VH-VL binders against Ras and Rab interactor 2 (RIN2). Designs and how they scored, part 7

Target 1, 92 residues: Ras and Rab interactor 2 (RIN2), of Homo sapiens (Human) (q8wyp3r787to878)
Amino acid sequence: FQNYLRVAFQEVNSGCTGKTLLVRPYITTEDVCQICAEKFKVGDPEEYSLFLFVDETWQQLAEDTYPQKIKAELHSRPQPHIFHFVYKRIKN

## First folded at step 18 (VH-VL)

Design u5 (from u3 with light chain S92T)
Fold by ESMFold2, look of step 23:
Parts: structure tokens; C-alpha cells; sequence
Structure u5 (fold): chain C 92 residues (1-92), chain A 122 residues (1-122), chain B 108 residues (1-108)
């Protein structure tokens, strides 16, 4: 029922902070971005998106993806894959 | 370098069985699902499903349950497709292709096998 | 099930720009992947994440995706670009891989 998603907020010039969001299992990336814009007090939310950092690579997550499902897939292996969900500027 | 090498093409009679193998090299085998894609003569690409290379559990697309069986031999980094009770309609090129083990962020095929032609003829 | 629609064929003169469309309901909310297939060969990934190129794919291949249409653009078309092109998405609601029907690019 009650789920948590750890999201880092990255500004190019100020480093990273992080928050644990209370989310439902079916939350979309689009919905997570809405929550992040409010929680991180971003003034220009259209310039930001949720990214996945895994295996030393970045990918922007499409709006209709489910971050909780991605997290479950990455946790499905005994060997840990290091990954982060990061709310950051699309172009930086 | 990443490589997927498939077994040779097969000529079969209706009612027979065939096993197509796909040997992977150049990467950590269990970090990628193995997918099977069918292409009938003159037709487009059709996803048949995948197999989780770490746990060995297959997932079949609609219409590919029953006569189609995915399997693994992880000791030799090999995925296989078995087709039983072959029909003329099974005549096609069968491709293996890899995708990341976390499909929720997007499933796409960066490397493909060369294809195996299965011809079912009386 | 989710459907991707491509034109069956596109013809373009050498040196010109080819545009191959992939239509789908709200496809702009998804990532689109593109494959090139030459006769008798396996498909090759040419675009992923809508607009990114794998290593070895020339810059004249580009992609875009918004609304209900994704587009593969090939500028400076060469005879060697003559092939079938397929778009593909991952449909998160059904957990299906979906291919478009393919587009035959002819260089005349």
C-alpha cells in the first residue's frame, strides 16, 4: 500500500540533496516530477525531469514509466546494482 | 565485443520439432534478458517474448504459448527456442536479441543474432 | 493492444532528406527506438530514447518524438541507406514490446 521513493535533486552549481517521497505503487514518472517540483521548490518545472543513473550511465525516464517498478526490477538481483533516481535539468 | 551467434538454418516437415540456439559472448550473460523475434517471409518483426537469464523464467507474448518454449543453459551462456508440432505457418526467420534486465525504463534491442531460418515444407 | 503505424514505403532522391513516421496514441509519453534492416540481415539499432544514436551511427540519422508521432530523419540519404525501418516502443501498461509494421526506404 504505502511506498517510498528516494529521489536526489541535482543543481549543476549547488550539488545534490535528497528526499524520500511517499508514493503509491502505480505512480508515473510524470506524477513524480509534479511532486518533485513542489518538494524541491523548483520555479521552472518544465525544465526538469526524472532521470535514472545506473551502471555509470544516465537516462531520462519517459512520462509513462513507473519508477517503483523499475526499482523493484533493479532490486530483483542478489548482486546489487548501484542506481539513483535524480530530478535534474533536462539540458544540464 | 558483444556477440549473439545462432544455430544454423533448418528444413523440417510439418509435425516435427526444431531447437534454435543463441550463444552469447562479450558481456555478463545474466545482466540482459534474451528475447525472441519472429519474421515471416515478406513480413515485419514480431516479438515472441523473453527469458530472464538469471532466474530462467520465460514470458511469452500473446499467441506464443504452448508450442514455443524458451530455455537456457547458463553454463555456456546459451538461450534456446524450441518449436514443437511444426506447421507451415512457422516458416520464418527467428532472431535472438538482448535487452536489459530492468525493462521498466524501456526495453530495446542493442544486439541481435544473425537469425535462423526455419522452413517447414512438405 | 498498443498499435504503431508506419507508412509502407518512402522514396527519396540521393542527397535529400528522408522522414519516416511512427504513429501511436500518446507516443510522446513513451520512448521510441528505431531499427534498420537490410535484405537478408538482422536489424540494427539506429536510434534509442527517441533521439540518441548508438556508437557508429552517423549524425545524419536523427529522431524526434512528441504528441502522437515519432519521426526518424535521415539527411543526405545514400544508396546504402536503402532498407526497411521499424519503430518500436515498450508499452508499460501491457508489458509488451510493440513494433511498427515497417517502412521500406527506396533511394531513387
Amino acid sequence: as target 1 above (92 residues)
Amino acid sequence: QVQLVQSGSELKKPGASVKVSCKASGYTFYDYYMNWVRQAPGQGLEWMGWINTYYGNPTYAQGFTGRFVFSLDTSVSTASLQISSLKAEDTAVYYCARSRFYPGSGSYFDYWGQGTTVTVSS
Amino acid sequence: SYVLTQPPSVSVAPGKTARITCGGNNIGRKHVYWYQQKPGQAPVLVIYYDSDRPSGIPERFSGSNSGNTATLTISGVEAGDEADYYCQVWDTSSDHVVFGGGTKLTVL
Scores: ipSAE 0.757, ipTM 0.926, lowest interface PAE 0.9, mean pLDDT 92
Fold by OpenDDE, look of step 23:
Structure u5 (fold): chain C 92 residues (1-92), chain A 122 residues (1-122), chain B 108 residues (1-108)
Amino acid sequence: as target 1 above (92 residues)
Amino acid sequence: QVQLVQSGSELKKPGASVKVSCKASGYTFYDYYMNWVRQAPGQGLEWMGWINTYYGNPTYAQGFTGRFVFSLDTSVSTASLQISSLKAEDTAVYYCARSRFYPGSGSYFDYWGQGTTVTVSS
Amino acid sequence: SYVLTQPPSVSVAPGKTARITCGGNNIGRKHVYWYQQKPGQAPVLVIYYDSDRPSGIPERFSGSNSGNTATLTISGVEAGDEADYYCQVWDTSSDHVVFGGGTKLTVL
């Protein structure tokens, strides 16, 4: 496991909105969201969540999931997968 | 359209073996895990495990190790469940169900096979 | 092992609202999925990601999840809604899919 996680803000192709987070392998999505809230300076973190964009689909990650484990899985595949972790508002 | 078509009902004696197949169509087979779910008569759904359709690696739930074997024939987009040394308590409907899973992202089953009834009786 | 608890049965009159609960320790930290199963049929996904509906599932079906309880709500219950309903989660600790025991919904 690598100890960093690239997270985009609001959208996948946001250019310079992404940030690289230094995180441990078994950090939870909940914890990542807390870091993101701080890094992206959101005022209402309860309205945000961490999403995985892969294979043209969005997946909202539950709080008790492990983004680094997901990243490792995707990197281990023979075929490269383009994926993005995105910290964005939950639709309502 | 997505379809999971399972093999027909089976009637077996205790100690025998059975192989249930699940043929997938209408989607890219290796993009989804194939899950197996057991449902004994009058009972609830029980997850047996899944197989990674890309690598062919099976993962068995607790209680489904040993006599239960997941396999693939990717050339025909078919997943199979083999149960050996059948017991009366293996009598159940067995479902295959696909899931698009990445570890830690959660798993759910959007399409199911029609189920295969396996009856074990002396 | 992670356990999901559902009431064995729920009864509701036609046109009324049925609520089926799914209890689990800190289940609000997970995503809950719901399935409908009618006699002799395979389960059908009716709710995913706690509250999202697959195409074809009527708006009468809704889901919520917080704390230790997830709830499937069926408004304007119809006779055709009579079925068994199962909640389901992914347990990250054990890497297992976990189903609830199921709830039989009876339309009176």
Scores: ipSAE 0.544, ipTM 0.904, lowest interface PAE 1.0, mean pLDDT 93
Fold by OpenDDE, fold request of step 23:
Structure u5 (fold): chain C 92 residues (1-92), chain A 122 residues (1-122), chain B 108 residues (1-108)
Amino acid sequence: as target 1 above (92 residues)
Amino acid sequence: QVQLVQSGSELKKPGASVKVSCKASGYTFYDYYMNWVRQAPGQGLEWMGWINTYYGNPTYAQGFTGRFVFSLDTSVSTASLQISSLKAEDTAVYYCARSRFYPGSGSYFDYWGQGTTVTVSS
Amino acid sequence: SYVLTQPPSVSVAPGKTARITCGGNNIGRKHVYWYQQKPGQAPVLVIYYDSDRPSGIPERFSGSNSGNTATLTISGVEAGDEADYYCQVWDTSSDHVVFGGGTKLTVL
């Protein structure tokens, strides 16, 4: 696993801002969300979650998942996929 | 339009082998894992494992190693479950079900086959 | 191994609200999925990502998940809702899919 994770912050009425996070290989989605909340200065982090955008689909990541593991898996594919980790508000 | 169509019911004797097939249609076969779920009569759902439809690598859940073999025929978008040395306790309905291709992000089953009843009786 | 606990049965009168619980250690940190299985049929996904409904699933079906309990709520229960309901999670520790034991919902 690489010790960096690119995360985009998506707001409804604003553009998307990306940041590169230096994180440990087995950091949880919960911890990544905490880092994002701090770095993007989110006041209501309980309304946000980390999402994976890949192959034109959105996937909501549970708190106990491992984004670095997901990243490694996607990079291990013989055919590269464009994917993004996105910190944004939860639906509904 | 997504469909998983399984092979018909099977009646086997103990010690025999059975092969259940699951033909997928209406979507790109290799974009999803194919899972197998067992349900004994009057019992709950048991995840048996899955097969990576892209690489062809199977993963078996605890309790489903040895006699259980997952395989693919990608040319016809078909996944198969083979059970050897059948036992009476293998009597159950076996389902195939697709799940998202990225297990690290979690997995759930949005489409299921109709199920295949396998009866093992002497 | 991770274990999901469901009540074996729930009974509800037509038009009332049924609540089916799914207990698991810190299940609120996971995403819970719910399936409906009618007699002689394959399971059908009714809730994913804790509270999202697939197309075709009526708004009467809703889900929540926090702490150690996930709940499937069926409002305005109809006779056709009588079925077995299973919760399911992904266990990141073992990389296994885990099902609850199932709950039989009886419409009185």
Scores: ipSAE 0.657, ipTM 0.918, lowest interface PAE 0.8, mean pLDDT 93
Fold by ESMFold2, look of step 18:
Structure u5 (fold): chain C 92 residues (1-92), chain A 122 residues (1-122), chain B 108 residues (1-108)
Amino acid sequence: as target 1 above (92 residues)
Amino acid sequence: QVQLVQSGSELKKPGASVKVSCKASGYTFYDYYMNWVRQAPGQGLEWMGWINTYYGNPTYAQGFTGRFVFSLDTSVSTASLQISSLKAEDTAVYYCARSRFYPGSGSYFDYWGQGTTVTVSS
Amino acid sequence: SYVLTQPPSVSVAPGKTARITCGGNNIGRKHVYWYQQKPGQAPVLVIYYDSDRPSGIPERFSGSNSGNTATLTISGVEAGDEADYYCQVWDTSSDHVVFGGGTKLTVL
């Protein structure tokens, strides 16, 4: 369970598919995007990015952020915060 | 609406102490860190650090690990900045500003207090 | 010790476009936030996530961020836009907030 990151893949008209990635603790968002491009077999990876959905809002994650650290911060509260990491097209 | 209301401006002598308060309203207090930002006369903004409003642990920026103490009174949704052994160079406007409790996705300040002027003069 | 560099001042004629730069090493890998501060007032967030506008900020304000430079662009500049403008990042390596030195925008 350690060093896992759940990522949803969202594509136009296909719904969401999720995968649990085995990643190192200090993986960057840039590196997660590289893994996602291969795992989800996208042909145009420059058009995709990793997004965080939390508090009913979307935010594109900057390349030098650490998704595992963000996950730990969101889990630091006992009250539930529903959040998802989503690999999706930047323009959608 | 979200409001951050700071205590009134202070005139102090060198060596005294001051406590600046920041009362929050209109949102869930512990869902946001409280930050302190200093602005000396005619100068830019300088981040002093923040306090985690849920756990109460402060983080101080470099240069603010001494005479500066952040604290909370969560029963009244209030953060405070205490400055001890005041020096002339502490003369500044001090702002409180909130940021989300998950800074790893980016820490930024969507709401600011009105500022508290602390003047240290002989 | 991440550093953001801004020009001290920018002058622009009314109705023209102002461009305020924020330089930093690999700043394009970070998100940049911009604040407007009018004399005697607290700063106000005008751009977040490089290019997004908070509610109430007019579309004349836009932002971009690539390489080593982020830019705040104000089109159709009005006298009411005279202010100091600060860029800011969250530095993930130090877990610190960093502000630029500020830019005074003057509308001639």
Scores: ipSAE 0.774, ipTM 0.931, lowest interface PAE 0.9, mean pLDDT 93
Fold by OpenDDE, look of step 22:
Structure u5 (fold): chain C 92 residues (1-92), chain A 122 residues (1-122), chain B 108 residues (1-108)
Amino acid sequence: as target 1 above (92 residues)
Amino acid sequence: QVQLVQSGSELKKPGASVKVSCKASGYTFYDYYMNWVRQAPGQGLEWMGWINTYYGNPTYAQGFTGRFVFSLDTSVSTASLQISSLKAEDTAVYYCARSRFYPGSGSYFDYWGQGTTVTVSS
Amino acid sequence: SYVLTQPPSVSVAPGKTARITCGGNNIGRKHVYWYQQKPGQAPVLVIYYDSDRPSGIPERFSGSNSGNTATLTISGVEAGDEADYYCQVWDTSSDHVVFGGGTKLTVL
């Protein structure tokens, strides 16, 4: 496993900004969200979550999932997949 | 439209084998895992495992190793469940159900087959 | 193994609100999915990602998930809502899909 994870921050008024996070292989989505909240200076982290955008679909990741595992699995595919981890507000 | 069509009901003797098929249509077969779910008479849903339709790798749930085999015929978008050495307790309705292909997004079943009743009796 | 606990049965009068709970250790850290199953039929997905409704599912069906309990809420219950309801999660630790024991909803 690689020890980095690229995450885009999506904000309604400012667009998307990306950061590369240094994370352990088995870091949870919950932990990644905490890192994102800190890195992007989010004041209400409870309103945000980590999403996977792949194959033109959005998927909200559960807190106990492993983004690095997802990344590794996608990279193991024989055909490349374009995917993005996006930290953004949860639709209410 | 998405459809999962399973093979017909089966009546078997103990010790025999059965193969239940699930033919998928209306979507790209290899973009979803195919899951198998068992439901004994009057009982709840029990996940048996899934098969990766792209690689053909099966994952079996606890209690469904050994006599249970998942297989694919990708040429006809068909997943199959084979049960060998059938026992009376294998009497149940067996469902195939598709779930999203990507790990971590949560596995859930948006489309189900109609179910196949397998009855094992002497 | 991860376990989901549902009440075996829930009864509700027509027009009232039914609440079906699904208990699990830190289930709020997971996504919960709900299925409706009527006699002789295959299950039907009614809630995914805790609170999202698939197309065709009435707004009367809603879901919530926090702490150790997920809840399926059916407002304005109709006779046609009588069915078995199952909660379901994906356990990342075991890489297993787990169903609750199911709840029989009876419309009085």
Scores: ipSAE 0.452, ipTM 0.895, lowest interface PAE 1.3, mean pLDDT 93

Design u5 (from u3 with light chain S92T)
Fold by ESMFold2, look of step 21:
Structure u5 (fold): chain C 92 residues (1-92), chain A 122 residues (1-122), chain B 108 residues (1-108)
Amino acid sequence: as target 1 above (92 residues)
Amino acid sequence: QVQLVQSGSELKKPGASVKVSCKASGYTFYDYYMNWVRQAPGQGLEWMGWINTYYGNPTYAQGFTGRFVFSLDTSVSTASLQISSLKAEDTAVYYCARSRFYPGSGSYFDYWGQGTTVTVSS
Amino acid sequence: SYVLTQPPSVSVAPGKTARITCGGNNIGRKHVYWYQQKPGQAPVLVIYYDSDRPSGIPERFSGSNSGNTATLTISGVEAGDEADYYCQVWDTSSDHVVFGGGTKLTVL
């Protein structure tokens, strides 16, 4: 399992930036969102969520999921899968 | 076009075995787990488990670790369910259904086989 | 061990709105999926990710999920909507799929 998770922050006014977060393997999506709110200095964290972009589609991750487990699943295949974890507004 | 085509319905005696097949087409077989779902007469849906179609390792739900065996023939994109030592209580419709190979973000079944009825009676 | 609870049946007049509930502890922290099953047929996915519709599912089908309850809503109910409806989650703690017991929708 890994202790790091790359998360992009997407905002219409400031574009997209990324940070590598120190994230224990069993921390939930809800906890990652809290970390992102602090790291990206978001004042209205209830309007944001963690999303997964994979297979050319977006999905909002449910709060009780484990991003490190999802990452491990996507890396379990030799075929390249482009994926990104993105912290962004729910309505964007 | 995605299709899951199951083998025909079976009438069996107690103590026999049955093998239900599920042939997949229209997608990359390794990109989806194959799931098995049971529905006894007049009852709801019951998840039996899945098989990882890339590595071939099965995962069985509680209650399905004994007489139930999932397997693959990847050369023909086919998953199979074998039930040994059949009992009357195994009478049900058995469905195959696919889910993405990364279940941690959510596991759901966008395509289902038509179902295979297994009837066990003397 | 995660359990989903659905009412066994719901009756609704044609043209009205049906609401089918799916109860579970903290279900709002999970994604809920809904399936329609007509007699003698395989289930069909009608809602995924709580509220998204697959291609071909009409907009009168909608979903919501918060707290301990997810709801499938069918507005403008038609006779063709008579079916059994199942909710389903992925339980991250057990790595198991869990189905609700099903709800029979009757249009009278």
Scores: ipSAE 0.749, ipTM 0.926, lowest interface PAE 1.0, mean pLDDT 92
Fold by OpenDDE, look of step 19:
Structure u5 (fold): chain C 92 residues (1-92), chain A 122 residues (1-122), chain B 108 residues (1-108)
Amino acid sequence: as target 1 above (92 residues)
Amino acid sequence: QVQLVQSGSELKKPGASVKVSCKASGYTFYDYYMNWVRQAPGQGLEWMGWINTYYGNPTYAQGFTGRFVFSLDTSVSTASLQISSLKAEDTAVYYCARSRFYPGSGSYFDYWGQGTTVTVSS
Amino acid sequence: SYVLTQPPSVSVAPGKTARITCGGNNIGRKHVYWYQQKPGQAPVLVIYYDSDRPSGIPERFSGSNSGNTATLTISGVEAGDEADYYCQVWDTSSDHVVFGGGTKLTVL
């Protein structure tokens, strides 16, 4: 499986931008968030998290989860799924 | 309108087998994993495992291997739990519960069956 | 195996606030889910993703999760809130769903 992860950055004032991250298969969501914070130059990373948007639903990924496993599983499904990993602010 | 309807109560003798069914409706069956949860009398909830409704692959929790078998009949959106070689300690309420799970995203149970009481007594 | 620890029982007077804790190693790195179970009934999801409430669950129910402790808070407790409450996580290491032992909430 390819060691890339497409992540969209959602911000109220700047809209949504995307970056492709080169990540190892078992990188954690916590680590991905750290990479995102750096790449998107987020000043308050504690207010952000990684979300999965799939099947018209949002899922907040826990820090100890594996986005690449999620990606791999979704691609292995008999029916295609459109999904997005989105780095955005946590709802308070 | 999501519903999980389980089969009725069962009374079995030790050594017998039982099959509990869980019929799903009101949603796309294969979009969710089906989980099984056991609750012995006066005890807590115990996750038994889940079955992938896309492929029919079961995952059994520790302690629920061997005598426990998850299966599907996708034509009627039904998941089943079969317990063989029943023991007295298998006496419990068994619940099916759906979860929207993609590996690594976490799992929670938003809809539950009404439960099926299985009593094992000589 | 990952273990969730809940107090066996919590008692609260009507109108007061009940707090049910769920302890787990670095549980703050996980998402915690809470279920309410009344006698003879199936469990009902009351909190998901640590602090989100499903539709139909009163605002009196709230959740928090940080460090090694998740907490279900029920403000303005009513007699109808008397039930067993279970916390739950998914453990990535074992690929298992884990429930807490449950807490019996008694409304005095």
Scores: ipSAE 0.455, ipTM 0.895, lowest interface PAE 1.3, mean pLDDT 93
Fold by ESMFold2, fold request of step 23:
Structure u5 (fold): chain C 92 residues (1-92), chain A 122 residues (1-122), chain B 108 residues (1-108)
Amino acid sequence: as target 1 above (92 residues)
Amino acid sequence: QVQLVQSGSELKKPGASVKVSCKASGYTFYDYYMNWVRQAPGQGLEWMGWINTYYGNPTYAQGFTGRFVFSLDTSVSTASLQISSLKAEDTAVYYCARSRFYPGSGSYFDYWGQGTTVTVSS
Amino acid sequence: SYVLTQPPSVSVAPGKTARITCGGNNIGRKHVYWYQQKPGQAPVLVIYYDSDRPSGIPERFSGSNSGNTATLTISGVEAGDEADYYCQVWDTSSDHVVFGGGTKLTVL
């Protein structure tokens, strides 16, 4: 089956935009970052990473994590926590 | 504020059982797994596993799939560790520690109980 | 299963910088967490996500992680920093928490 991951793109001097990515269930955070660099047309991809925003806190996701698994874990509660995957600059 | 308060130390004989409790306060109990960590005298930290505080299903680390049982009483925000058929090698400090319910982004322990010393002596 | 290696002990003079290493295969692709444990006390989280400090941890505690080595750095070491220090990862291949063996920091 198809699998989807919504990723917001945050840039300091531009508005936030987002894309829904068609991804395999086992995609790593590292691979998502590579796709995001291409889809959001980023020229300096080493300055960016995928972040998780959940319960009003930010965390950078490690390269060997699996965003689809994280999403499933966050949906495992009857009252889902609000969360976003955000591709943004590491220094911002 | 977040607190994890464990039951008092226990002196037991081989073959007995013990139940260590960990009462949580100051946070949404279901948002965190409860972990158990063992530390034998003079030794390092050893993860024993966790219990999902919403569904009540435990996960045991390799080596802890026998005499160790995790349980919950969610009505009082309490997790428990029961060790049956106690052996001298079970002598250790046992800690509870919380981690967020979505370990795929990284599992780490921001709050720990004070530890419960279990001594098994013949 | 995933293995973390730490030196058993590190000695440092007061006011100097202590560096405690945590070795692991491709550990730079993981997040590393560090705990301080003083004698008779529970561990305390001092670094998470490789380099972030929880509230209340002094800025002289810092962390780095790249390649096969993560490092906890304590600048301006004080006698009160004498403790055992543990690194820890979440191993996504086994869904297990892994601790390093611990490092005793001695301030001479």
Scores: ipSAE 0.742, ipTM 0.925, lowest interface PAE 0.9, mean pLDDT 93
Fold by ESMFold2, fold request of step 23:
Structure u5 (fold): chain C 92 residues (1-92), chain A 122 residues (1-122), chain B 108 residues (1-108)
Amino acid sequence: as target 1 above (92 residues)
Amino acid sequence: QVQLVQSGSELKKPGASVKVSCKASGYTFYDYYMNWVRQAPGQGLEWMGWINTYYGNPTYAQGFTGRFVFSLDTSVSTASLQISSLKAEDTAVYYCARSRFYPGSGSYFDYWGQGTTVTVSS
Amino acid sequence: SYVLTQPPSVSVAPGKTARITCGGNNIGRKHVYWYQQKPGQAPVLVIYYDSDRPSGIPERFSGSNSGNTATLTISGVEAGDEADYYCQVWDTSSDHVVFGGGTKLTVL
């Protein structure tokens, strides 16, 4: 499903909730963050970003990346890679 | 214990061909693209492109779509760069370097080969 | 056709702080990677994701990225830091790797 992106929301004391977003193939990470701020009703969106969790490693995604393309790339290998897109607070 | 070991330096005449190899070890070969980077004497780093180590399809940067061919021998975890019809301006150090197979999150090179000097001289 | 611009050289006295800039249009929307290359050696990754250090890179190496400028900062500069330094991005519009032109750091 190229028009959908599963995003988990990680918040202190709330655990992890998720939503499936209806998105276009070329949505940017910046735009996904904007949608997530609205959908998860965060009051301080500048404190959040979209992260990729893959191979036990976290990465903050840069604003001009394309999550749908990243998803397609991660699906392109026969060895399964467990990955999650996670909207969460930026940690220093 | 990731290692990229390149073939030895080459001295060639104009019009000849050269093949530079890069043997990978210490990781799952098809989980990383193999990149080629050129550095002419006294010059900076120049990305030549990469090869998808699972499907074997190359991508060449602008200016490297002619005489440059990337290839694989997956049975020995080896990527190769072939340069045909060598010219004096092909004199450079050629590096292999790996990047993750999902470049959409950012492509960067955590491990490099030692470099192979190709010298093209009459 | 994305372009990264670096100064050709930077000179810093031992023990002082070196700052090497990497200019690019809206580079703050990208991740920047930095490589150190000593004469006759392959490049070594010293900063990734703008500000993270790989294992084995000393804490005096740091990075920042905002607006149109990324900066590699080397505090407490030592003679062993003399090298060429390259910035690099992944250009999502062309699916190409782009390097800056390199900066020679001289410790005087």
Scores: ipSAE 0.719, ipTM 0.923, lowest interface PAE 1.2, mean pLDDT 92
Fold by ESMFold2, look of step 22:
Structure u5 (fold): chain C 92 residues (1-92), chain A 122 residues (1-122), chain B 108 residues (1-108)
Amino acid sequence: as target 1 above (92 residues)
Amino acid sequence: QVQLVQSGSELKKPGASVKVSCKASGYTFYDYYMNWVRQAPGQGLEWMGWINTYYGNPTYAQGFTGRFVFSLDTSVSTASLQISSLKAEDTAVYYCARSRFYPGSGSYFDYWGQGTTVTVSS
Amino acid sequence: SYVLTQPPSVSVAPGKTARITCGGNNIGRKHVYWYQQKPGQAPVLVIYYDSDRPSGIPERFSGSNSGNTATLTISGVEAGDEADYYCQVWDTSSDHVVFGGGTKLTVL
């Protein structure tokens, strides 16, 4: 739970797949993107980033954020919030 | 829709205390931390800290860990800032501002109170 | 102890483009938020997530962020844009909010 992060991979042609990644609490978004590029075998990793979908909105996560801390914050309420971490192409 | 309404401006003597209130409406109070921001005359914005509106635990920025106390009255969706042992240097406009309860993805202030001017004069 | 640096003032003629900078070490790794404050008023959010506009903010307000500099750009500047502008980040290392010192925009 604490050391794992569920990340969806979104690609227009292949649809959406997910993996549970080993992500320790001190691992930044920048590092998670590096792990995702390897695990999802993308050829152009500079065109992708990690996004958070929460409150019906998308946000690109800044490189120096910590996804595990964000997850813990979202889980801190008794009423669940629906959220997803998604590795997908950057809208330029 | 979303509104943060602060208590009226105050004129105080050094050594007194003041309590600034911030009443929230138009949203789920517990989904946002309440922040306090100070602006001394002619100066910029200075973050003082926040209070977790669900659990009631405050976090104070450096320099605000003594005479400054954040509190809540959740029955009326109100956050308060109390300043004790007032000094002339406490003369400022004090703003409340909300931020989402998950600051790790970025903490920013989409709605602000109108500000409360506290003037400390000898 | 993260520091944001803004120029104290910028002057721009009406109809021209104003650019207000916000300097910080590796600020491009962070999200930047911008606030407009008119005299006697509370700040108003005008840009979040570096370049997004809240509802009601005109398209002539735009933002960018890379390297060590974030920039607020106001095209077609109007007299009503005269205000102080503040940049702000969330500093993940200290878990604190940090504001820049503010920039007074004068339209002349």
Scores: ipSAE 0.776, ipTM 0.933, lowest interface PAE 0.9, mean pLDDT 93

